# Miniprotein binders against Peroxisomal membrane associated protein 20 (pmp20), part 1

No score or structure here was measured in a lab: all are predicted.

Target 1, 156 residues: Peroxisomal membrane associated protein 20 (pmp20), of Schizosaccharomyces pombe (o14313)
Amino acid sequence: MVAVGSTLPKVTLWENKPEEVVEFPSQGKFIIVGVPGAFTPPCSSQVPGYIANEKQFAAKGISGIYVVAVNDVFVTKAWKKSFDGGEQSGVHFVADWNGEFTKAFDAGFDASGLLGPLRSKRYAAVVENGKVVKVFIENEVTDVDISSADKVLSSL
Below, numbering starts at 1 at the first letter of every chain, in headers, positions and changes, except where a header shows other numbers.
ipSAE, averaged over its two directions, is called F for ESMFold2-Fast, E for ESMFold2 and O for OpenDDE. V2 adds 0.75 times the mean of E and O to 0.25 times the DockQ between the complexes of E and O.
Where letters were taken out, [cut] stands.
Atom coordinates printed by the task and the answers are left out, and those that the model quotes come from them; centres of patches stay.

## First folded at step 7 (miniprotein)

Design n4 (from G0 with P10E D11N)
Fold by ESMFold2-Fast, scan of step 7:
Structure n4 (fold): chain B 156 residues (1-156), chain A 90 residues (1-90)
Amino acid sequence: as target 1 above (156 residues)
Amino acid sequence: MKIIIEVEIENGFVYFFTVDSPERLEELLKELMRYIKKLGVDKIEVRVRADDPEKARELAELIVRIFKELGFTNIRVEIRGNEIRVTAEL
């Protein structure tokens, strides 16, 4: 499982287009939201809370919110655009195309019956100065409860 | 049944979980504690919120049993209504 106290895996991630690499901040606080798949109903119900509360997160010292899925960059970009206010939001929609981040972060599971052999579990992680300080892990990947925006925000 | 769990290890690192049964709580705690032992963590605090005080007492007994089975020592328990705090050392 995702390890509190660990440093983030140093792997390549993408946003917007295949040539655009995402770098996580080395200082300050930010949030990673791992989701099993773009455009799925549970994931699409969870993300609006993070978009809507972006300013509240910023007020708590959060410099960025990164939604990570094992999907290619065209899919994650289209998914962001599909939300009301998504295209204008500063929330990052990050492509972990080959699952390297998800596997290295120990957040992977086998979803071969539905989405494919490597997908992300549903979690939220608060990272501070390069270290994972809080982790919210759902009991089931279809649950949106403990990793919801309001639960994470209330912990800050 | 809704069981809300927070597990804090040294240096203020915290896991947050929700489970729906004592059986799932036991599975999760055993998995997490084996994992934490591999990381060299020797002190933990588990905070659990149950539906009611009776369930809290039952869950406290379960958590203590699990910690003893996993080799933890200096287990201390505090119950306040439906909230449980358990501290333990390796």
Scores: ipSAE 0.424, ipTM 0.759, lowest interface PAE 2.3, mean pLDDT 85

Design n9 (from B6 with A27L V35I)
Fold by ESMFold2-Fast, scan of step 7:
Structure n9 (fold): chain B 156 residues (1-156), chain A 80 residues (1-80)
Amino acid sequence: as target 1 above (156 residues)
Amino acid sequence: MKEYRIEVRTEDEKTAYRIARIVFKLLERLGLKRIYVEIKDGTVIIEFTAEDEEQAREFAKILEEVARRLGAEEVRVEIE
């Protein structure tokens, strides 16, 4: 994964529909949550914590939360709508369709036995003014521990 | 399970960034658990949990040596 202190890679990402490009803020503080796959049990158990704590994150100066998965925009949009309060939440569900961000962030792994040859590791990263300032990397992609909303919020 | 915390104090933020970049490459190759890294006031803070205490201690030693060679002012290692 790119080191703390590194600048975010500049790669095209999408949200909501195939024509809609997402750009991370160049200023301020925000969170990236990398997950192996939409609609999987561990990922579906992790994301509700970020939705529920959105206001608490905002109180700590977080301007946005971006959940990134190597999935297309139709899948990530449907996944957001599947959560209670998801559609009304300001949490972004971002499609890394080609895995370009995940590769550039050096957060990829081979999940060919289940999800395909390129998926994201499970992590959370705090980005401030374009620089990665904190990272929380799970021991295993099925673990939801240090990258949970409660653990990340407690560090802020 | 033991918690390990390594603090690397440097003269400036630029040196801290260089050390942090190298640390990430080392962390990915070891069987460490619950990895947390942050830069705060020119200090690189690394926390992890490991079941293999011997490997964890060896990693801490390597990290301390690498950090000092890169210009770290002080390296502190804490084990619970």
Scores: ipSAE 0.063, ipTM 0.516, lowest interface PAE 5.6, mean pLDDT 74

Design s0_2 (from G0 with L39W)
Fold by ESMFold2-Fast, scan of step 7:
Order: sequence, then C-alpha cells, then structure tokens
Structure s0_2 (fold): chain B 156 residues (1-156), chain A 90 residues (1-90)
Amino acid sequence: as target 1 above (156 residues)
Amino acid sequence: MKIIIEVEIPDGFVYFFTVDSPERLEELLKELMRYIKKWGVDKIEVRVRADDPEKARELAELIVRIFKELGFTNIRVEIRGNEIRVTAEL
C-alpha cells in the first residue's frame, strides 16, 4: 500500500517522446493520479475531471497534475490527445513503461488476466515538498469515486 | 452500501477510501493497522461516514471490536448521525 508520510521515490518517467524525461517537483504541492491502464473505460471516465478542474487545482496551490500509467510514452501521449481539451491541457500524462515508479510507490497489482502482470492500482495522491501527504485509494480498480477530481479538490 | 473512510495519523497525514461492505472495512482496517504499527504510529483517528445513522452505529461497534482485537486499549468513539469518529491508542 502507498505509504502516507513517505518520501516520493526518485524514478525516471517519460512524457511525449522517448527522450523526454519527467521530473516531479521537489518543492510545493502536486497531484499524482495512478490509473490501471490507458484507454480503459474507467480510466477514461476519471481523467476528464482532472482536465476540467485544472484551474481550480491551481487556485488551491497545486503546481501540477500527473496521470501515471504503466504504458509506453506513445500510448500515454495518444491517450491524452483522445480527450476533449486534452492536448491543450497542462495535465501531464506520464509513462511508467517498465513499472518502476508503480512498484517503488507500492501501488502495483497483478492484472495478468486482463492488462498484464504489473499495473497500477487506482489512486490519487497529494504530494507536498517531496512527501506523500494524502492518499485516495479506490476499493476496486474499476471504481472511480474517492480518487475523482472533485473529491480530491474538496480535500485541499 | 457506501462507506467512506478517512484515517488520519499524527502530523496531518490522511488516507481516504471507500468500501461497499462491513467485511471489506474490516479487511482494510486490519491491513492498514499492520502497516501503521510497522511505521511506529501508536495513535490514529478514523472517521467513517455511512448511508444512515443505524448503519453508522453498527459500523462503530464493528470498528471498536476490530481495534480491541488489534490490541488498542484507549478507544474513544463519537457518533453524530451517520458520521463516526474513533480515536485509538496502542
């Protein structure tokens, strides 16, 4: 289980292109949204809320929103483009293509009957100055409830 | 049934999760308490919101039983309508 109070793991992640590395901010507040898989129906229903509320999150001091999936960068980039307003959004769609972040964050589960042996649980985490301060964990990976944008925003 | 749970440990760190049954609540609380004990946390506050006041009272009894089974001896319970607040110390 993702440990509240823990220091955020330092793992290489990618966005947009195979050569483009993403670094999480070391200072300030930001949101990580862990999803089991790009282009799946529950994940595709959750993400629009974060895109729509991007400015409201910024007003609460959130410097960025990072949607993380165990997928390669081409898949996560295409997924971002699939949303209305997605390509113009400042929401980051981050590739954890070898699952290093998901495993280090202790958010992995075995979905080998459907998506593969290492996929991310569905969660949202608020990170402040390198530490995980709040974690919103779904009961089932197919549920979009407590980790939805409106629930996370209401906690800030 | 929708059960909303918030677990707060010292310094303002909070877990938020939902469950659909008392059985799942018990499973998650026991799992979470194992980790909390490993992290050296000896004081917690659990806040639960149920669909209605009757379910809230039943859940409060369940939570107290679970905490006693896990070794907590200083348990304080507060019930307000469909909302429950339980503080516990090891």
Scores: ipSAE 0.227, ipTM 0.664, lowest interface PAE 4.1, mean pLDDT 84

Design s0_5 (from G0 with E31M)
Fold by ESMFold2-Fast, scan of step 7:
Structure s0_5 (fold): chain B 156 residues (1-156), chain A 90 residues (1-90)
Amino acid sequence: as target 1 above (156 residues)
Amino acid sequence: MKIIIEVEIPDGFVYFFTVDSPERLEELLKMLMRYIKKLGVDKIEVRVRADDPEKARELAELIVRIFKELGFTNIRVEIRGNEIRVTAEL
């Protein structure tokens, strides 16, 4: 499982287009939201909470919110645009196309019956100055409970 | 049944979980201890919230048993309504 207390792994991620890489901040606080797959009902129900609470997170010192899925960049970009206010939101939708971040973060599971052999578990992680300080892990990948925006915001 | 679990290790690092049964709680705690040992942690605090006080008491007994089986010492338990706090050392 995702290791609390560990330094964030340095793995290439993409946003918007195949040539655009994403680098997590080395300083400050930010949130990573791991989801099993873009455009799925549970993932699509979880993300609006982070978009809606973006300013409340910023007030708590959160410099960014990064939604990570094992999907290609065209899928994650289209998914962001599918939400009301998504295009205007500062929430990042990043592609972990090869699952390398998910694997390095120890958040992978086998979803071969539905989504493929490597997908991300559902979690939220609070990272501060490159170190994972809090992790919210769902019991089931279809649950949106402890990793919801409201629960994470309440912990800050 | 909904069981909310928070596991805190020194320096303020916390895992947050939800499970739906005592069996899943036991699986989760045993799995988590496998990771915690790799972190060199010698102290731990587990906070659990159950739906009712009777279930909380049953879960407290389960958690204590698990910690003893895993070799923890100096186990201290506080129960406040449907909330449990257990601290332990390795």
Scores: ipSAE 0.294, ipTM 0.712, lowest interface PAE 3.0, mean pLDDT 85

Design s0_9 (from G0 with F17L)
Fold by ESMFold2-Fast, scan of step 7:
Structure s0_9 (fold): chain B 156 residues (1-156), chain A 90 residues (1-90)
Amino acid sequence: as target 1 above (156 residues)
Amino acid sequence: MKIIIEVEIPDGFVYFLTVDSPERLEELLKELMRYIKKLGVDKIEVRVRADDPEKARELAELIVRIFKELGFTNIRVEIRGNEIRVTAEL
């Protein structure tokens, strides 16, 4: 289980292109949204809430929102473009291609019956100055409830 | 049935969880409490919201039992309608 009070794992992540590395801010507050898989119905229903509420999150001091999936950069980039307003959004769609972040964050599960042997559980985490301060973990990976944008926003 | 759980440890660190049954609540709470014990945290607060006051009372009893089984002491319970607040120490 993702540990509150822990520091974020130092793992290489990618966005947009295989050669573009993503770095999480070392200061300030931001959101990580872990999803089992790009282009799946539950994940595709959860993400629009974060895109739509980007300005409201910013008003609460959130400097960025990072959607993380165990997928390659081509998949995560295409997924972002598939949302209405997604391409113009400041929400980051981050590729955890080899699952290193998901594994180090203790958010992995075996989805080999559908998606592959290592995928991310569904969660949202609030990170402040490099430390995980709040974690919202779904009971089932197909549920979009406690980790929804409105629930996370209401906690800030 | 929907059960909303918030577990807070010192310095403002919080877990937010939902479950659909008392059995799942017991499983998650035991796992989380064992994990928190390993971190050396000596105080915790658990807030649970049930569908109604009667279920809240039943859940409060379950939570207290879990805390006692895991070795927590100074267990205090407050119930307000369908909300339960339990504080405990190691």
Scores: ipSAE 0.314, ipTM 0.707, lowest interface PAE 3.2, mean pLDDT 83

Design s10_10 (from G0 with F13W T18R)
Fold by ESMFold2-Fast, scan of step 7:
Structure s10_10 (fold): chain B 156 residues (1-156), chain A 90 residues (1-90)
Amino acid sequence: as target 1 above (156 residues)
Amino acid sequence: MKIIIEVEIPDGWVYFFRVDSPERLEELLKELMRYIKKLGVDKIEVRVRADDPEKARELAELIVRIFKELGFTNIRVEIRGNEIRVTAEL
């Protein structure tokens, strides 16, 4: 399970292109939103809340929001583009294409019956100065409740 | 049943969960507490919100039992309507 007090794993993530590496900030406060899979109905219902509330999160001191999925960069980029206002949003859609971050973060989920053996649990994590300070984890990967943008924003 | 859980440890670190059954609550708390023991945390606070006050009382009894089984001491319980607050020390 994603653990409060843990430091973020030092693994490579990608955004936009196979050659473009994403690095999480070492200072300040930001949010990671772990989702089981791009273009799935529950994940596609959760993400718009983060896009819509981006400025409200910024007002609470959040420097960035990173949606992480075990998908390649072409999939995560297309998924961001599929949302109204998605292309204009500062919300990052990052590819954990080999599941290395998800596994190292202890957020792995076996979805062999549908999406493959290594996917992410559904969660939101608030990270401050490299440390996980709050974690919102769904009981079922198909649930969108405690890890929704409204719930996370209300905790800040 | 809808059960919302917040677990706070010193330095303001908080876990937020939602579970649908007392059985899942027990599994979750046992997993989380095994991890918390490794962190060297000496006290914790768990806040649980149930559907109604009767279920809150039942869940409070379950949580206290779990904490005792896991070796926590100085367990204090406060119930206010459908909300439960449990504090405990290792």
Scores: ipSAE 0.013, ipTM 0.496, lowest interface PAE 7.8, mean pLDDT 80

Design s10_2 (from G0 with T18R L39W)
Fold by ESMFold2-Fast, scan of step 7:
Structure s10_2 (fold): chain B 156 residues (1-156), chain A 90 residues (1-90)
Amino acid sequence: as target 1 above (156 residues)
Amino acid sequence: MKIIIEVEIPDGFVYFFRVDSPERLEELLKELMRYIKKWGVDKIEVRVRADDPEKARELAELIVRIFKELGFTNIRVEIRGNEIRVTAEL
């Protein structure tokens, strides 16, 4: 499982197009939202809360929100565009196409029966100055409860 | 049954979990303890919210047993209604 107190893994991630690399901020506070897969019903119900509360998160000192999925950049970009207000939102939709971040973050599970051999568990993490300070982990990947935007925002 | 768990290690680092059974709570705590020992953490606080005071007492006993099995000493338990707070040191 995702280790509170650990430093973020240094792996390459992508957003928007295959040539565009994403770097997490080394300073300040931000949110990582790990989801099992783009365009799945539970994930599509969780993400709107983060988009809707972007300004409230910013008011609490959150410099960014990063939705991470083991999908390629074309899929994550299309998924962002599928949400009402998504394309205009500052919420990042990040491609962990090889699952390197998910594996290094110890958030992976085997979904070979449905989605593929490496997918992310459902979680939210608060990162401050490169360290994981809070983690909200769902009991089941189909549950959206403790890792919802409302729960995370209330903890800040 | 719904059990909300908060696990805090020194300097304000917290895990938030939801589990639906005492068996799942035991699995979760044992998994967490593997990481906590690996990280060199020698003090832990677990806060749990149960359905009622009887369940809280039962869960407190379970948590104490798990901590003892995992080698923790100096275990302190506080129960306030449906809320349990367990502090343990290696």
Scores: ipSAE 0.013, ipTM 0.487, lowest interface PAE 7.2, mean pLDDT 79

Design s10_6 (from G0 with T18R L28M)
Fold by ESMFold2-Fast, scan of step 7:
Structure s10_6 (fold): chain B 156 residues (1-156), chain A 90 residues (1-90)
Amino acid sequence: as target 1 above (156 residues)
Amino acid sequence: MKIIIEVEIPDGFVYFFRVDSPERLEEMLKELMRYIKKLGVDKIEVRVRADDPEKARELAELIVRIFKELGFTNIRVEIRGNEIRVTAEL
């Protein structure tokens, strides 16, 4: 399980194209949204809330929102484009293609019956100055409830 | 049954999760405590919101039992309607 108080793992992540590396901010406050898989129905219902509330999150001091999936950059980029307003959104769609971040963050699970042997649990984490300060973990990876944008926003 | 749980450790670090049964609550709390101990934390606060006051009282008893089984001491419980607040030390 993702541990509160943990320092973010220093692993390589990608956005937009294989050559573009993403680094999480070492200062300030931001959100990580872990999802089991791009283009799946539950994940596709959760993400629009973060896109729609991007400015409300910014008003609460959130410098960025990072949606992380164990998928390659072509998949995560295409997924962002699939949402209304997605291309214009400042919400980051980040590829953890080898599952390195998900494993190091202790958010992995075996989804071999559906998606593959390493996928991310569904969660939202608030990170401040490199440390995880709040974690919203779904009981079931197919549920979008406690990790929804409205629940996270109301906690800030 | 709908159970909303918040677990806070010193300096404002909070876990938020929801479970649908007392059995799942016990599993989640035990797993979470394993991780919290790795952080060197020996004082925690658990806040639980149940569907109704009767279920809240039953869950409070369960939470106290879990904390005692895990070796926590100085367990304090406050129940306000369908909301429970439990503080404990390790």
Scores: ipSAE 0.014, ipTM 0.507, lowest interface PAE 7.1, mean pLDDT 80

Design s11_11 (from G0 with F13Y T18V)
Fold by ESMFold2-Fast, scan of step 7:
Structure s11_11 (fold): chain B 156 residues (1-156), chain A 90 residues (1-90)
Amino acid sequence: as target 1 above (156 residues)
Amino acid sequence: MKIIIEVEIPDGYVYFFVVDSPERLEELLKELMRYIKKLGVDKIEVRVRADDPEKARELAELIVRIFKELGFTNIRVEIRGNEIRVTAEL
């Protein structure tokens, strides 16, 4: 499982286009939201809460919100555009195309038969100064409960 | 049944879980505690919210049993309605 106290893995991640690399902040506080797959119903129900509460998260000292999925950059970009206000949102939609981040973060599971052999569990993590300080892990990857924006925001 | 769990270790590190049964709670706590022991953490606090006070008392007994089985000592329990707080040391 995703380990509190751990330092974030340094792996290549992408946003917007194949040549655009994402760099997580080394200082300050931000949120990572791990989802099993772009455009799936549970994931599509979870993300709007983070977009809608972006200003409230900023008021709590959160410098960024990063939604991470084992999908290519074209899929994650299109998914962001599919939400009302998504394209204008500062919420990052990050492609972990080869699953390197998900594997290194110990958040992977085998979704063969539905999505593929490597997908991310559903979680939210609060990272502060390069270290994971809080982790919210769903009981089932199809559940959106403890990793919802409201629950994470209320913990800050 | 909805069981909300928070596990805090020193310096403000916290896990948040939700589970649907006492059996799943036991599985998660045992997995997490094996991991935490490897980190050299010597103190832990578990906070659980059940859906009613009777279930909270039953869950408190389960958590104490698990902590004892895993070698924790100085186990302290506080129950307030449907909320449980358990602290323990290694």
Scores: ipSAE 0.471, ipTM 0.789, lowest interface PAE 2.0, mean pLDDT 86

Design s11_3 (from G0 with T18V L39F)
Fold by ESMFold2-Fast, scan of step 7:
Structure s11_3 (fold): chain B 156 residues (1-156), chain A 90 residues (1-90)
Amino acid sequence: as target 1 above (156 residues)
Amino acid sequence: MKIIIEVEIPDGFVYFFVVDSPERLEELLKELMRYIKKFGVDKIEVRVRADDPEKARELAELIVRIFKELGFTNIRVEIRGNEIRVTAEL
């Protein structure tokens, strides 16, 4: 599972277009939200909370929120547009197309019967100055409980 | 019924998770301990919130038993209503 105290893997990730790479901040605090798949019902239920609370997170010193899925950049971009207020939000929708980040972060699981052989578990991670300081891991990938925006915000 | 768990290791690093049964709690604690051993952790604090005080007492006994089985020493337990705090050393 995702390890507290670990440093983030240096892996290429994409946002918006295949030509646009995304880099996590090396300083300050930010949040990574790992989801099993774009456009799935539990994931689509979880993300609105992060969009709605973006300003509250910023007030707690959070410089960015990054939703990461093992999907290509066209899918993650379209998913962002599907949410009310999504396009106007500063929340990042990040494509981990090859699952390299998910594998290196030890957050992968086999969903071959549904989504494919490599997908991300559902979690939220608070990263400070390149180190994972808090991790919220769901017991079941279909549950949205401990990794919800309200629970994460309350910990800050 | 609903069991909320926080596991803290030195320097303020915390895991947050939820389970629905004592059996799942035992599985998760054993898996987590195997995982964090890779990082040379020798002190741990586990905080658990149960649905009610009776459930908290039962869970505290379970957690102590698990930690003893895993080789922890200097196990200290504090129960406050439906909240449990267990500290232990390897």
Scores: ipSAE 0.386, ipTM 0.746, lowest interface PAE 2.3, mean pLDDT 84

Design s11_7 (from G0 with T18V L32F)
Fold by ESMFold2-Fast, scan of step 7:
Structure s11_7 (fold): chain B 156 residues (1-156), chain A 90 residues (1-90)
Amino acid sequence: as target 1 above (156 residues)
Amino acid sequence: MKIIIEVEIPDGFVYFFVVDSPERLEELLKEFMRYIKKLGVDKIEVRVRADDPEKARELAELIVRIFKELGFTNIRVEIRGNEIRVTAEL
């Protein structure tokens, strides 16, 4: 389980193309949204809320929103483009291609019957100055409830 | 049944959960509390929202029992309608 008060793991992640590394900010407040898989129905129902509320999050001091999936960068880039307003959104779609972040964040589970042996649980985390200050963890990975944009925004 | 849970540890760090049964709540809290205790947390606040006041009272009893089993002391319970607040210390 992702531990509040812990420091965010420093691992290599990618966005846009295989040679483009993404780094989480070391200062300020931002959100990480962990999803089991790009293009799946529950994940595709959750992400639009974050895109739609981007300005509201910014008004609460959130400097960025990072959607993380154990998928390659081509998949996460295409997934972002698939949403209305997604391509123009400042929401980051981050590839945790080898699952290193998900493992280090203790958010992994075995989805071998559906998606593969290493996928991320569904969660949202608020990170402030490198520390995890709030975590919203779904009861089941197919549930979109406590980690929805509205619930997270209301906590800020 | 819908049970919304917030667990706060010192300095304002909060976990948010939702579960669908008292059995799942007990399982989750026991695992989570063992984990938090290993982190050296010496005080904790659990806030729970239940479907109704009757279920809130039942869940408060469950949470107190779990805290006692895990060695917490100075357990305080506050119930307001269908909302519960439990604080405890080590």
Scores: ipSAE 0.246, ipTM 0.656, lowest interface PAE 3.1, mean pLDDT 81

Design s1_1 (from G0 with E6R Y35W)
Fold by ESMFold2-Fast, scan of step 7:
Structure s1_1 (fold): chain B 156 residues (1-156), chain A 90 residues (1-90)
Amino acid sequence: as target 1 above (156 residues)
Amino acid sequence: MKIIIRVEIPDGFVYFFTVDSPERLEELLKELMRWIKKLGVDKIEVRVRADDPEKARELAELIVRIFKELGFTNIRVEIRGNEIRVTAEL
């Protein structure tokens, strides 16, 4: 996984529709939440914490929360809508279509037979002014513990 | 023919997986076994829509055999015309 102090990779991500490009902010503090796959049980239990605590994160200086999955934009958009309050939330659900960000962040693993040959490990990363300042990586992709909203929020 | 695998967890969330063949079904169920134990699955269900009732019955028998070979218990079979539903609990 990416190390603390590393510069955030410059890659293109998509949100909402195939033509809508999203780039991570070059300034300020924000959170990246990497999940193995939209609509899976552990990911669906982790994300609500970030939505519910969005204002608390903002109070700690967090300008945005980006949930990243190696899925297409239609899947990530539908997944956001599946959460109570998700559609109205400012939490970004972004598609890492070809796994380019996941590979560059060294967060990839082979989930062939269940999700596909390239999926993201489960993690949360705090980025400040283009630099990774904190990383919370789960030992197992099915665990939701150190990368949970509560643990990340308490670290800020 | 279409094979749909439905996984239910205790909180009522439901997930679907689709496979094209019986061979792929067996491979997927073996891999899902590892995930199921970690996800706390209450029940797993396989639904098959066959072209006719006789094919549905034959596929139900195959699915039951696969579940048994993989160690599932409390296997139940429901056949409704050309649609079959096999449920198992872990």
Scores: ipSAE 0.000, ipTM 0.118, lowest interface PAE 16.8, mean pLDDT 73

Design s1_10 (from G0 with E6R F13W)
Fold by ESMFold2-Fast, scan of step 7:
Structure s1_10 (fold): chain B 156 residues (1-156), chain A 90 residues (1-90)
Amino acid sequence: as target 1 above (156 residues)
Amino acid sequence: MKIIIRVEIPDGWVYFFTVDSPERLEELLKELMRYIKKLGVDKIEVRVRADDPEKARELAELIVRIFKELGFTNIRVEIRGNEIRVTAEL
């Protein structure tokens, strides 16, 4: 997994449609939430906490929350819409379609038994001014514990 | 509170979920039913630790009610002090 103190990788990500690229902010504080796959039960149980606590995160100085999955942009867009309040939420659902960010962040694993040969581990990372300042990585990709919204909020 | 849900799929993979209330457990199980039926999952385990044995008994009864309401069968409960384990089948 990326080490605390590392500079955030400069990789292209997509949101909403194939031609809409997303670049992480170079200034300020934000959260990256890595999930193994859109529409899976553990990921679908974790994300609502971030949506529900979006204003609480903003109160702690968080300028954005980015949910990243190795999925295409149509899947991540549809997944956002599937949550109550998701469409109105400022939480970003971004597609790491080729897994470039996940690999550069050293968060990849082989999920060939269920999801495919390259998927993201489950984690949350706090980034400030382009540098990783905190990392909450689950021991098992199916666990939703230390990377939950409540635990990350409590650390801020 | 911390409620841990364990789901084992036929290939031997084990999924763990954590929720903080019985209401969230019920919501999660409703979502999971669509997925687990497709994967051929027939057994689910819930573990939780209560503050004391009295609360453990009451919490176990509530969890059993949730499983029954959602159509699970062969529900088994084990309480050891303030630790609760409930298993149920589809």
Scores: ipSAE 0.000, ipTM 0.111, lowest interface PAE 16.9, mean pLDDT 76

Design s1_3 (from G0 with E6R L39F)
Fold by ESMFold2-Fast, scan of step 7:
Structure s1_3 (fold): chain B 156 residues (1-156), chain A 90 residues (1-90)
Amino acid sequence: as target 1 above (156 residues)
Amino acid sequence: MKIIIRVEIPDGFVYFFTVDSPERLEELLKELMRYIKKFGVDKIEVRVRADDPEKARELAELIVRIFKELGFTNIRVEIRGNEIRVTAEL
């Protein structure tokens, strides 16, 4: 997995629609939440914590929260809408359609037989001014523990 | 005949499979054993509807034997008329 101190990869990502490209901020502090797949129960149990604690994260200087999955924009947009309060939330649901960010972030794994040959590991990363400053990676992709919102928030 | 297999992974993730015979069920369960230890499958459920209650009892017995031979434990059987539900754990 990407090491603390590494520079955030510059990769094209999408949000909301195929024509809408999103870029991570070059300055400030924000969080990336990597999940193996939209609409899976472990991922769907993890995300509400980030939505519920959005204001608390902002109080700690977090300018944004980006949930990244190797899925297309239609899937990630629909997934955001599926959460209570999701559409109103400022939490970003970002499509890593071709897995390019996940590969560059060294967060990929082979989920053949379950989800497909390239999916993201489960993690949370704190990025500040383009540098990865903290990484919380789960040992098992089905576990939501160290990468949970309360654990990450407590570290800030 | 349609046999529905429900595989539950910890944290509530669920997979559904369908097969048309007990032989295909045994084959599928052997295939799934490769993933059970890795993903921590905690429960498997088999549902099937038979033509009559007597056939349902025979089919349930066969399904139980398949689970036992493959090493599953805590096998529970529910029969409601023609409907069979067998659950097993590892």
Scores: ipSAE 0.000, ipTM 0.095, lowest interface PAE 17.8, mean pLDDT 73

